# VH-VL binders against q9h9l3, part 83

Target 1, 176 residues: q9h9l3
Amino acid sequence: PRKMVAIDCEMVGTGPKGHVSSLARCSIVNYNGDVLYDEYILPPCHIVDYRTRWSGIRKQHMVNATPFKIARGQILKILTGKIVVGHAIHNDFKALQYFHPKSLTRDTSHIPPLNRKADCPENATMSLKHLTKKLLNRDIQVGKSGHSSVEDAQATMELYKLVEVEWEEHLARNPP

## First folded at step 3 (VH-VL)

Design N6e (framework fv_nivolumab)
Fold by ESMFold2-Fast, scan of step 3:
Structure N6e (fold): chain C 176 residues (1-176), chain A 119 residues (1-119), chain B 107 residues (1-107)
Amino acid sequence: as target 1 above (176 residues)
Amino acid sequence: QVQLVESGGGVVQPGRSLRLDCKASGFTFSDYAMHWVRQAPGKGLEWVAVISYEGSNKYYADSVKGRFTISRDNSKNTLFLQMNSLRAEDTAVYYCAKDIPYYSEFDYWGQGTLVTVSS
Amino acid sequence: EIVLTQSPATLSLSPGERATLSCRASQSVYSYLAWYQQKPGQAPRLLIYGASNRATGIPARFSGSGSGTDFTLTISSLEPEDFAVYYCQQRYNWPYTFGQGTKVEIK
């Protein structure tokens, strides 16, 4: 059977006026929520905007951060061949410059049964914070000091597990 | 047309093991999660275990966790329940059941197989 | 684990009467609630899924309602074949759990 992991990335702003999102932290957890990877990552371009309120990234985290090229290799080795769960995961894959197979990708921001369980419109894209509060009765991303990508990855895996059986059945009948 | 047929039940002494089989026909077995549910004589229904359509994800009731193992062979349309360290409290009719996906309205059960654990 | 409590334990009625069965959950299960009918010596039969959706082949006299923690199964006019035990089941969280059952018997 294919193994499953959950991922959450934090991005900082690079490029003109900080408009480009570059990977600055990545956390990966296994099915049980154990941490497989959690590193600060140094972008190859000058950081214009740390976006600290959301990313939790500060200049101090960059001092001993793993260079992007090396971090990317480590991350992709973990993701390859596995079912990867994330929230708005296309942003994470874009930051990683990586194309994961759609058949092995699970995006908790686009799973209609999950929104139904949360009493939310089936086709809406709900935030991870909202779904976690509604379905797991847990507050994540608390305060203004930025998000914990480990906490976010763990919450994402737990959310997926609530709908895994029925959603995998749906995907088998309606392959992506 | 849909049929689920359980087998492997019988009388067994405490501490022993049994394997239950459930043969499916009339639907695409590999598309559905499958459950085991049991019912002790004169008692209500108790959910036992579930397995995802490809076999990668499993959940168990606390009463059987660590002793029972659910598995499936999609090439043979067969669901299994390996029951180890059997106790008198495991005495029940065991049913296999086809899960209802969100987009389906059907749920099917087998006729059950009796497991009696007694000394 | 989510506990489902059914009431009454036994409901004694005559053919033609209305039956109302209750199922209460220890925490919200939203609409992820199913109802089953079981007759002696038989496997359970699905009546209602998603709290209010009647399964294929189930007569119109059966209806389900409720959401969150309070659910009701209604049989508008009892037929002889409806005297059976009825179970609710939540499918919101693992482990899935059943209520203890309500026996509908002839008065």
Scores: ipSAE 0.000, ipTM 0.441, lowest interface PAE 14.9, mean pLDDT 86

Design N6f (framework fv_nivolumab)
Fold by ESMFold2-Fast, scan of step 3:
Structure N6f (fold): chain C 176 residues (1-176), chain A 118 residues (1-118), chain B 107 residues (1-107)
Amino acid sequence: as target 1 above (176 residues)
Amino acid sequence: QVQLVESGGGVVQPGRSLRLDCKASGFTFSDYAMHWVRQAPGKGLEWVAVISYEGSNKYYADSVKGRFTISRDNSKNTLFLQMNSLRAEDTAVYYCAKTEYLDSFDYWGQGTLVTVSS
Amino acid sequence: EIVLTQSPATLSLSPGERATLSCRASQSVYSYLAWYQQKPGQAPRLLIYGASNRATGIPARFSGSGSGTDFTLTISSLEPEDFAVYYCQQRYNWPYTFGQGTKVEIK
């Protein structure tokens, strides 16, 4: 397989008024969409707000969740040296307290050709749900019980594959 | 040839502010996370702060959290450290440092000395 | 925070001798450990990353080993330019932390 993976993280609210986003689940898939990693992760701080409508995280998921420090090490071993694809991926990296090189990062929320294919303004930040519906004719993040990070990571990889050749050529001629 | 050049160090009184600059050349500055690391006279190394390649993610050592602010200007290949509410224990040589994968500091500047004294 | 403890604090050796420097972590850092060399008045220089990989331009006499909590930097035969302070550093968890240093000095 290629040295490319897609990631999606779910965050819960910690800190004052639950305003801090802390990692509570991470899913990583390979180029073909096969799951390489999918674990619930226990934040080191008290969870104030599970944000269940978006995260899908409930108290029960925390019982046997992998502690943050251990999960982070496992995740970083998978990401290191690979092209990492995500949607608004800076939020995922922030939750992981991790800094991935720009040259190896692909953010599907900031790829102008992808927006163009979806009949959206090139500089707009479109949601993963919108792009997936427009370009892949698939509904993700359905209902109000939370998102599947596996489903989101798989959709993100498929979206990137639609523009991969064009975008990699652009990056080669206009290095990031 | 990769170079990192710090400037802005000097003598400053406790409670005041100072800004450090780090000018980068010889690599694509906007591709890499950048760090500040300090060393008190005669002591070991202490990590201070990090900023992501695009500037949206930052992390600080507890000793400086709320007092120091890391920032960057990719159009000028320059890293900054704004130091507020300076204390005697902030006296140190401040190095800017680059990482590629997050497992090592592959290049360091020469350092700039900050002395906090009355 | 993860505390790194280096031992010994000082090694007094002669050129040609083998130097063995230890770094112990208060909890597992797996292989996320680097070694640096610092000479007086100079910035640190990366020697080893990922516990055992030599950085570009670093002579073969330098080697790193270990994983988890116990790490070793070995200099197989000391050259005059190797007398310096050596620091270990972990990248496994935030904040990044350094050991207190081991000074390798000429006997």
Scores: ipSAE 0.007, ipTM 0.580, lowest interface PAE 9.4, mean pLDDT 88

Design N6g (framework fv_nivolumab)
Fold by ESMFold2-Fast, scan of step 3:
Structure N6g (fold): chain C 176 residues (1-176), chain A 118 residues (1-118), chain B 107 residues (1-107)
Amino acid sequence: as target 1 above (176 residues)
Amino acid sequence: QVQLVESGGGVVQPGRSLRLDCKASGFTFSDYAMHWVRQAPGKGLEWVAVISYEGSNKYYADSVKGRFTISRDNSKNTLFLQMNSLRAEDTAVYYCAKVYDSGELDYWGQGTLVTVSS
Amino acid sequence: EIVLTQSPATLSLSPGERATLSCRASQSVYSYLAWYQQKPGQAPRLLIYGASNRATGIPARFSGSGSGTDFTLTISSLEPEDFAVYYCQQRYNWPYTFGQGTKVEIK
């Protein structure tokens, strides 16, 4: 079988009025939830808005952050050829300026059996926080100091594992 | 069997516009990023543009940025390249290409020739 | 942009000989380097991806090596159908870039 990892990224605001989302942290965990990568990442552009309440990023995190170009190379080395699990994962791939194959992508915001287990409409896009509370009875993204991308990646992998057998069987019967 | 068929090439005058189409078959088109690559007569390969599988991310070579637009229609398995303000230096065979799982270009069409000449 | 420089520009060899083609990047592309073969009038064909992995259907005589800035494509024993132009390509950074090509021609 192909190896599987889960990813979660944090973005800060760059560009006019901080409306551009630039990568500022990335966490990757393996199937068991062990951390394979977790680094603060320095955007090549001036940070206008740290979005700290959501990102957890502060000015001090940027002092020793890994430059975007180097971090991207490290991250892509981990993701290439693997099944990558994420929540609304297209935002993470956009921040990484990376195109991962759809056949190897698992987006927990778009897996109908997962929504069904959570008593949510199958085609609705539910937040990671809601699905994690409903299905794992665990509170994530608690407080006002920002999210932990490690915590989010770990929760995402655990959510996928709840439907992995059914979903992989579905994908095998209905190849992408 | 994977197949990519380009169309829309031809002879056009400088400053004019042209649209290239690439029809895909033999794979799930909506699962793959797609590229345009060109080759001037007797010259090497030059990457032109890419579009993500869902269409939200696009990147262009500096030489075409602001003039060319890549787009796709997943319901029709078709990739497009809208070429505006054409220059003599845009004369080339244009290939569409499919991304392999690791990001390389595993399948290419046979190409369509665009000649920009007065 | 990342510039890829291929050398030599032309290799004149006979069938059965070993071909060694070089590709050098202006900055590290890690292992995000591919090799393509192009015959006259045909579209390019993927030979090697990730610097050293042979693509499906590619004969064992083709091998790739290298990492960072220095890469090599080796054809251990040239067959008549191997006389073609070879291009390296990096996918580490946008824009994607190709080398200028190495022509392998019959002596």
Scores: ipSAE 0.010, ipTM 0.618, lowest interface PAE 7.8, mean pLDDT 89

Design R5 (framework fv_reozalimab_arm2)
Fold by ESMFold2-Fast, scan of step 3:
Structure R5 (fold): chain C 176 residues (1-176), chain A 119 residues (1-119), chain B 110 residues (1-110)
Amino acid sequence: as target 1 above (176 residues)
Amino acid sequence: QVQLVQSGAEVKKPGSSVKVSCKASGGTFSRYAISWVRQAPGQGLEWMGGIIPYYGTANYAQKFQGRVTITADKSTSTAYMELSSLRSEDTAVYYCARDSYDYSGFDYWGQGTTVTVSS
Amino acid sequence: QSVLTQPPSASGTPGQRVTISCSGSSSNIGSNYVNWYQQLPGTAPKLLIYYNDQRPSGVPDRFSGSKSGTSASLAISGLQSEDEADYYCAAWDDSLYGYVFGGGIKLTVL
């Protein structure tokens, strides 16, 4: 059996007018929700916009943050060969400048049975917060600190577990 | 291109609640935040809170914490602001506004919804 | 109560240059971009300046912004009657975890 992890990343704005999304935090948890990785990450380019409202990241988090090149190497060592669960996970992989095999990728924003359990349209892209409240009866992403990528990764793993058996059987019959 | 259209004027009694809607058209609704800003008669602008529909995350100004709830329905591209326990000082025009990376602030505004609280 | 401080009123004559100040602290203007909004009588506010000194499409170059430390300024050159409006500065505040506005300034064109 392959190992499974869940990931969530936060991005800040770099480049002209802060339009480029650059990795600034990454959290990875194992199947049981234990933290395998959680670091603030310093982008190689000047941060133009912390996007604190969206990311929860402030200037103080960049003090002693792990440089992107080093963080990327550490993260990829954890992800390689494993089933990786995320929510809208393409954004995380893009920020990591990484291509993970589709056959080993599980995106909780694109799993129709999960939406069905939440009484939502199967084709809709539902937020992690909404699915977590509906299916786990838990509030995430509350308060003044913005997103907790650890909390988001843990919730993402728990959501996937609700449909794991059904979805793995579907994927075995319909390989991506 | 982008347009925010708000629901019509409301007259409410003290102690009641009001729910104002803001429907977005054009652009990508879920990729931007929607904020609510109010303005009492003859007064300045006051940020109440906002939501990022893509994440489902809402943040509120401390003054309104516990009385305001901001939600979004991505299927209808509509954001909502509900204010409870209304008082006469809540009489104001309530605006929704799109909060954009490109401007680090509010690039499009709704037309405003007048809420009058009177006994 | 406004968190950012602006004068309550200003006036000028057509063709004059008017400068509007905005004062904050390290947690807002000192750490984040400043935007300026124009509100014509009876209308919703409109974005006038973003990223401290940038103009959106359609805003004339007689409007300019600047920022130094914890303060910002909006300058209006060649004042016109159509500029009679309320002007607000705004910024994100790291400590309050929210947007804050100046109290607004009523600009009268005499």
Scores: ipSAE 0.007, ipTM 0.559, lowest interface PAE 9.5, mean pLDDT 86

Design R5a (framework fv_reozalimab_arm2)
Fold by ESMFold2-Fast, scan of step 3:
Structure R5a (fold): chain C 176 residues (1-176), chain A 119 residues (1-119), chain B 110 residues (1-110)
Amino acid sequence: as target 1 above (176 residues)
Amino acid sequence: QVQLVQSGAEVKKPGSSVKVSCKASGGTFSRYAISWVRQAPGQGLEWMGGIIPYYGTANYAQKFQGRVTITADKSTSTAYMELSSLRSEDTAVYYCAREGYDSSPFDYWGQGTTVTVSS
Amino acid sequence: QSVLTQPPSASGTPGQRVTISCSGSSSNIGSNYVNWYQQLPGTAPKLLIYYNDQRPSGVPDRFSGSKSGTSASLAISGLQSEDEADYYCAAWDDSLYGYVFGGGIKLTVL
């Protein structure tokens, strides 16, 4: 498969003390960084903690948010059959209640060549912010209004492109 | 300590409607979704739909769309399920259940309300 | 018919290990968490296992859950007479946009 997208989700806190992460925004970009999807999503549970400092989500964003059930259907139509790139993408898939085939999943938090280029231990889990600053000389998640999932998805795609040829060859030799 | 208490048994005629209540106590009512699940005599569990009281938005299983209305009153911490155009095959025990956190286990259940549809 | 498939009945003797299967598809068990419910005669269902393998407070460690691909299993070790009940698996279904249950299994303790 040649079609590739990058995804980044924002979660809000639900459940006891707001410790459960529930999907509240999803952004998907294509290979060139163009936005294919970007919507606020209404969690099925009461929001206890908007985590605005990190998520960029406020109560006002929930007024016209798409209910989780509907948003999920829209998102899965875009992801199905494509190579999906993300950072710590398991968290995004968990929030979406979705299992994407491992053979079509690329997680920039677990690609040893990417850590190597950033002068980081190959087996360490590095933040998206750190890798983006180190390899793309760009500051993301600067804290003005929280994270932009569009910005994060775009950065994630650009990071993957730095190791795409090498990593796809590795996966061809070592199928997941 | 969460408890869901449902209204009492109902005997209804075909073509009528029934409205079952589910009162929540303990914890914050609006923090959780409330689902309705029914069980016909000797049969399995069937999900009908649910509501998120904080938003007032209800979702229904396709089989029940057009006949079921699920509502919530936040001031009394009570959810309701109204089923119209009753038929004999609607004879069942109707349960309310709290949907827990994401990927919602039904972590607390009401005691059930028996609805009998007979002529 | 039920969307998730469970055997209609199972039996065991006290002290035995019993395993209850639940079979689904990629749109439900394959893509979502599996929860298990126990229903004693004349009572409402009770949450027994959530998120594939987690136990609520008060559920003995004799009960465990697992999931592999599109199938899930509930295991009961050291079977006791009070375990005689109906057991249901459940999961969200992406194609139906709703929760689906297994048909339920009647467990008899001999």
Scores: ipSAE 0.006, ipTM 0.466, lowest interface PAE 13.2, mean pLDDT 85

Design R5b (framework fv_reozalimab_arm2)
Fold by ESMFold2-Fast, scan of step 3:
Structure R5b (fold): chain C 176 residues (1-176), chain A 119 residues (1-119), chain B 110 residues (1-110)
Amino acid sequence: as target 1 above (176 residues)
Amino acid sequence: QVQLVQSGAEVKKPGSSVKVSCKASGGTFSRYAISWVRQAPGQGLEWMGGIIPYYGTANYAQKFQGRVTITADKSTSTAYMELSSLRSEDTAVYYCARGDYGSEYFDYWGQGTTVTVSS
Amino acid sequence: QSVLTQPPSASGTPGQRVTISCSGSSSNIGSNYVNWYQQLPGTAPKLLIYYNDQRPSGVPDRFSGSKSGTSASLAISGLQSEDEADYYCAAWDDSLYGYVFGGGIKLTVL
C-alpha cells in the first residue's frame, strides 16, 4: 500500500510563435484532496503566449514564480514512489520532462470502467469536465479565465476513487 | 515489425569519445523510451540512461552522469549515445533497447555495438 | 555492483522445474514491477517476462514469474537444453531514479 497523489499542470507557450509548451503551474493533492504543492513556475525561456483562457496564467503570476529547475526538484520529490493520478497525465509528465513508472501511473482519461459509469463509450477519451459533471455532479473549468489546477487535481482524485477498487483489481490481473 | 539497428563496431583510444547510433523502424518512435544498456566482457547488464524522444529529455545513471549524453532525432527515428573520456573499462557491448512509456521494460533490443578502448 | 541480488549459477536436467530468485528492496522490487530477460550465448538480451508475471508473444508458457514483497522469482518448467542461458531480473529503482538489473545467473542444463 503506497501513497497516492493527484497532479495537474498548466502550461504556457514559449519558443517560436509560442509553440513549445512549458510548465507554468503545478498542483498536487493527496488522497483526501489536501494540497501538497501548488506553485506558479517560471519557465527558463521567454513566455510568448500565456494561453490564459486555458492555463489561467497571467504576467503577474510570474513575478514570484519558482524557477523551473527548483520547482521540478520539489515536485519529483513528492511524486517519487507514489501512485500518481492525472487526467491525460502524459501532458503533465511531458511538461515536467519526467519518467514516472507506468505501474504507478493512473490516467483517468483511459479508464474504461470510469467511462462506463458515465454512460460513455469505454474506449473514448472523455474530458475531465465531462466526467466530473456526469459522475460527481460538479461543474469545473467554468468561464473563460482559465482552469484551476488545484480544482482539476482534486476532481481527478475523486474520479479515480470511484473506480479504485475495481481498477486496482483489473491492473493486478492485467498489468499495463 | 519493430526493429532497432545499431551502428558498427568501434575501436577507440583512451581519452577519446564514441557516439553509437540506434535507428528504430516500425511503430511510433516518439511514444517510446529508448535506453542504453552496456555489458563488459563476461559481466552483467548495466543501464546507462534513456530518453523519451517526445520530451527530448534524458535521464542518466549516476555512474555515467557527466560522461554520457543521450540524444534523439525524431525526423530520422534515431537515438544516439555518446560516451566521453573513454577508459579501458568502458570496453563493452553497448545495446539500445526500446521501453514503453515510462521505461518499465524493454520489449525490443538492438543487436549491440562492440566498443573496444585500447592504446 | 548489481543492486538486485541473484545467485551466480544454477543447474538442472531436461524436464526438471528450476526456480531463479531475485532479491531487492522497497525502493525497487517492493514498489515497482519486475521484468526478466534471457540472454543466449553471443546474443542480445530478450524480454522473457514483464510486469511480474506477463509473457510476451512467442515466449512458451513453461516460463512464469512471480513477486512477493521485495523478492521475485522466475520459474522454468519442463527445462530444455535451449534454456541454457543467462537470466537477469530488473526493475525501476525509485531511490536511484533509474533502472537496475540483477547480477545475472548462469543456468546450465546438464
Scores: ipSAE 0.006, ipTM 0.520, lowest interface PAE 12.0, mean pLDDT 86

Design R5c (framework fv_reozalimab_arm2)
Fold by ESMFold2-Fast, scan of step 3:
Structure R5c (fold): chain C 176 residues (1-176), chain A 118 residues (1-118), chain B 110 residues (1-110)
Amino acid sequence: as target 1 above (176 residues)
Amino acid sequence: QVQLVQSGAEVKKPGSSVKVSCKASGGTFSRYAISWVRQAPGQGLEWMGGIIPYYGTANYAQKFQGRVTITADKSTSTAYMELSSLRSEDTAVYYCARSTEYYGMDVWGQGTTVTVSS
Amino acid sequence: QSVLTQPPSASGTPGQRVTISCSGSSSNIGSNYVNWYQQLPGTAPKLLIYYNDQRPSGVPDRFSGSKSGTSASLAISGLQSEDEADYYCAAWDDSLYGYVFGGGIKLTVL
């Protein structure tokens, strides 16, 4: 058996015109979907755009948020040596300023069998919301209050489980 | 607050199956994991598996893979654990437990005694 | 045989500090957070500690948890007669894809 977790991060806008994406929340769940980590994270730079519609982050969440350097250390201890599942996960790793080995990374936005099960083109990049609705018959990221990174991480793990056996077999024959 | 209420005691014959229910009331059911843990008389705790009702996908401990089936009915806020091919060593108290925002099992059902005898 | 190792029994007197050990491996305690459960006779287990060292509402501050490497400890300060119970450690195991429990320790208050 393999050590596996799923991750989802929320980012806020920092820098000029809020164009830089800075980590503001991270959720990690285990294979069973239980929360291993879920913290609001204080960026080292001034937040100019909370991106609340998408991130769900508001000013009050920053009051007792964990500083980025401390949060990063905690998160990396959980991820190191494990298979990490995410959706468009390169954005999460970029926000964490972290490189995770490709052999241990599973991106549900780039798994052709998953798109095939959803009756979508194998080479298309489908949103987490769309795949979750099509394959699990469940709605996520609903309403105007922003996304829940816990909800997104759980959905991502459940999606990966649908193709896990097939995809791990593929990767064993075709190493990254 | 959240309460988990389990079905009553069962007496079963070897080779049969048992299905135990766990009904949640008072809080959020579907988004939190429900685990099943058993305890044989005078023995320790043993995790059997779990499910997040919202998604309906179950995980099973290796020892029980192939004999246990965990399901959930979101409309009735009820989780189920079915154990097949019963043996005398399956005699135990079976608990359901809910994990909250943390990975601890903080809300437990009262337990269901299952006795396997002929 | 449990995956996590705990002594089968321990005892103490009222007011004493007792420490309950739990030993695992890199796939469980070494990589994941530890929970502790208290089980009074005839009752379901109760969550005592989560996230290695956090207490749920209603758990007295006499109870504390810690983790170092592949081992964890539960400390009970100012031992009281109502602390007489079975105590279990638990952690997710990455190799088994499941939660694993210690064998449990029967704590007697003399």
Scores: ipSAE 0.007, ipTM 0.548, lowest interface PAE 11.4, mean pLDDT 86

Design R5d (framework fv_reozalimab_arm2)
Fold by ESMFold2-Fast, scan of step 3:
Structure R5d (fold): chain C 176 residues (1-176), chain A 118 residues (1-118), chain B 110 residues (1-110)
Amino acid sequence: as target 1 above (176 residues)
Amino acid sequence: QVQLVQSGAEVKKPGSSVKVSCKASGGTFSRYAISWVRQAPGQGLEWMGGIIPYYGTANYAQKFQGRVTITADKSTSTAYMELSSLRSEDTAVYYCARDHSGYEFDYWGQGTTVTVSS
Amino acid sequence: QSVLTQPPSASGTPGQRVTISCSGSSSNIGSNYVNWYQQLPGTAPKLLIYYNDQRPSGVPDRFSGSKSGTSASLAISGLQSEDEADYYCAAWDDSLYGYVFGGGIKLTVL
């Protein structure tokens, strides 16, 4: 079948009062959870708020970070033509200024069978941390020093694999 | 100085495969993509695909997906492009080019002429 | 046909300024950087301009690039006989998921 990858991005605050989310790290893993890409990324705009508690990004990570335009090119080469799995993935695509085909996008925050397995309402948007704990019995995003986008991408792929057969059959019968 | 050196000309029969090599020197091989671009006689440039050696990831233009395979050997700083099920319209000069993160082809190989004929 | 549109030919005389156009769409030039390549007969293409308007080391400042909306231009000031070549624009295309090239323009120095 068509190759599948999972992505997770970390964003920092730029623009007025740090309200704009700008890409500052991206991790991509393959179907087995092996890291294909993991780079700190330098936004083109001044960073107002590192959001370190959530992003894990600090000023020292920006030293030798890959400039946004360069990182975007590298990332798009990896995503192109593949099924891309993410959690609330629209935020990642927005930060990348990228439009991935809906037919090749899998958002684990919007897969009803996944919520059902976790004893959550099918139409609710559950956090990656909650779904991973309920379905994989694994704690991610532990502590207050920020999230690991590698860990999040790996968890996201494993969550999708739990419903892959069921969900791909659903999509074949109900194309987006 | 960065230099890309390609393998020599090939003459192939329809239905066969061809594998062209591209050896890089003088630069950072692993962090840059190596792309393959072809040019049929008297025609323009056409991108086939590329690979980022550090990540081991290859991407292909939709037109060539299933027929082209791009690989890289980091130990020899060499990229390869294999094109299968050759047809007469595959007669072209095949170039490798270093692609700095997908926005430029800053260094090009000298080209490899592939002729597909009976 | 090529995805990006360039005129098939252009000409100029030594010392003049020549502008080469390149037209695309929102999925390529409108959203991504434009690069320009020079190809002399029988040789591989050479990078002239990257990231819309940047010159690699060794490219004279008489070559310049610009981009506006879904179109890009390469300007060559102080045209010289050695500038006679084919010129290509290129950009990533979000809809096609790959790099796309203009059809190329043959520049003749009269």
Scores: ipSAE 0.006, ipTM 0.474, lowest interface PAE 14.1, mean pLDDT 85

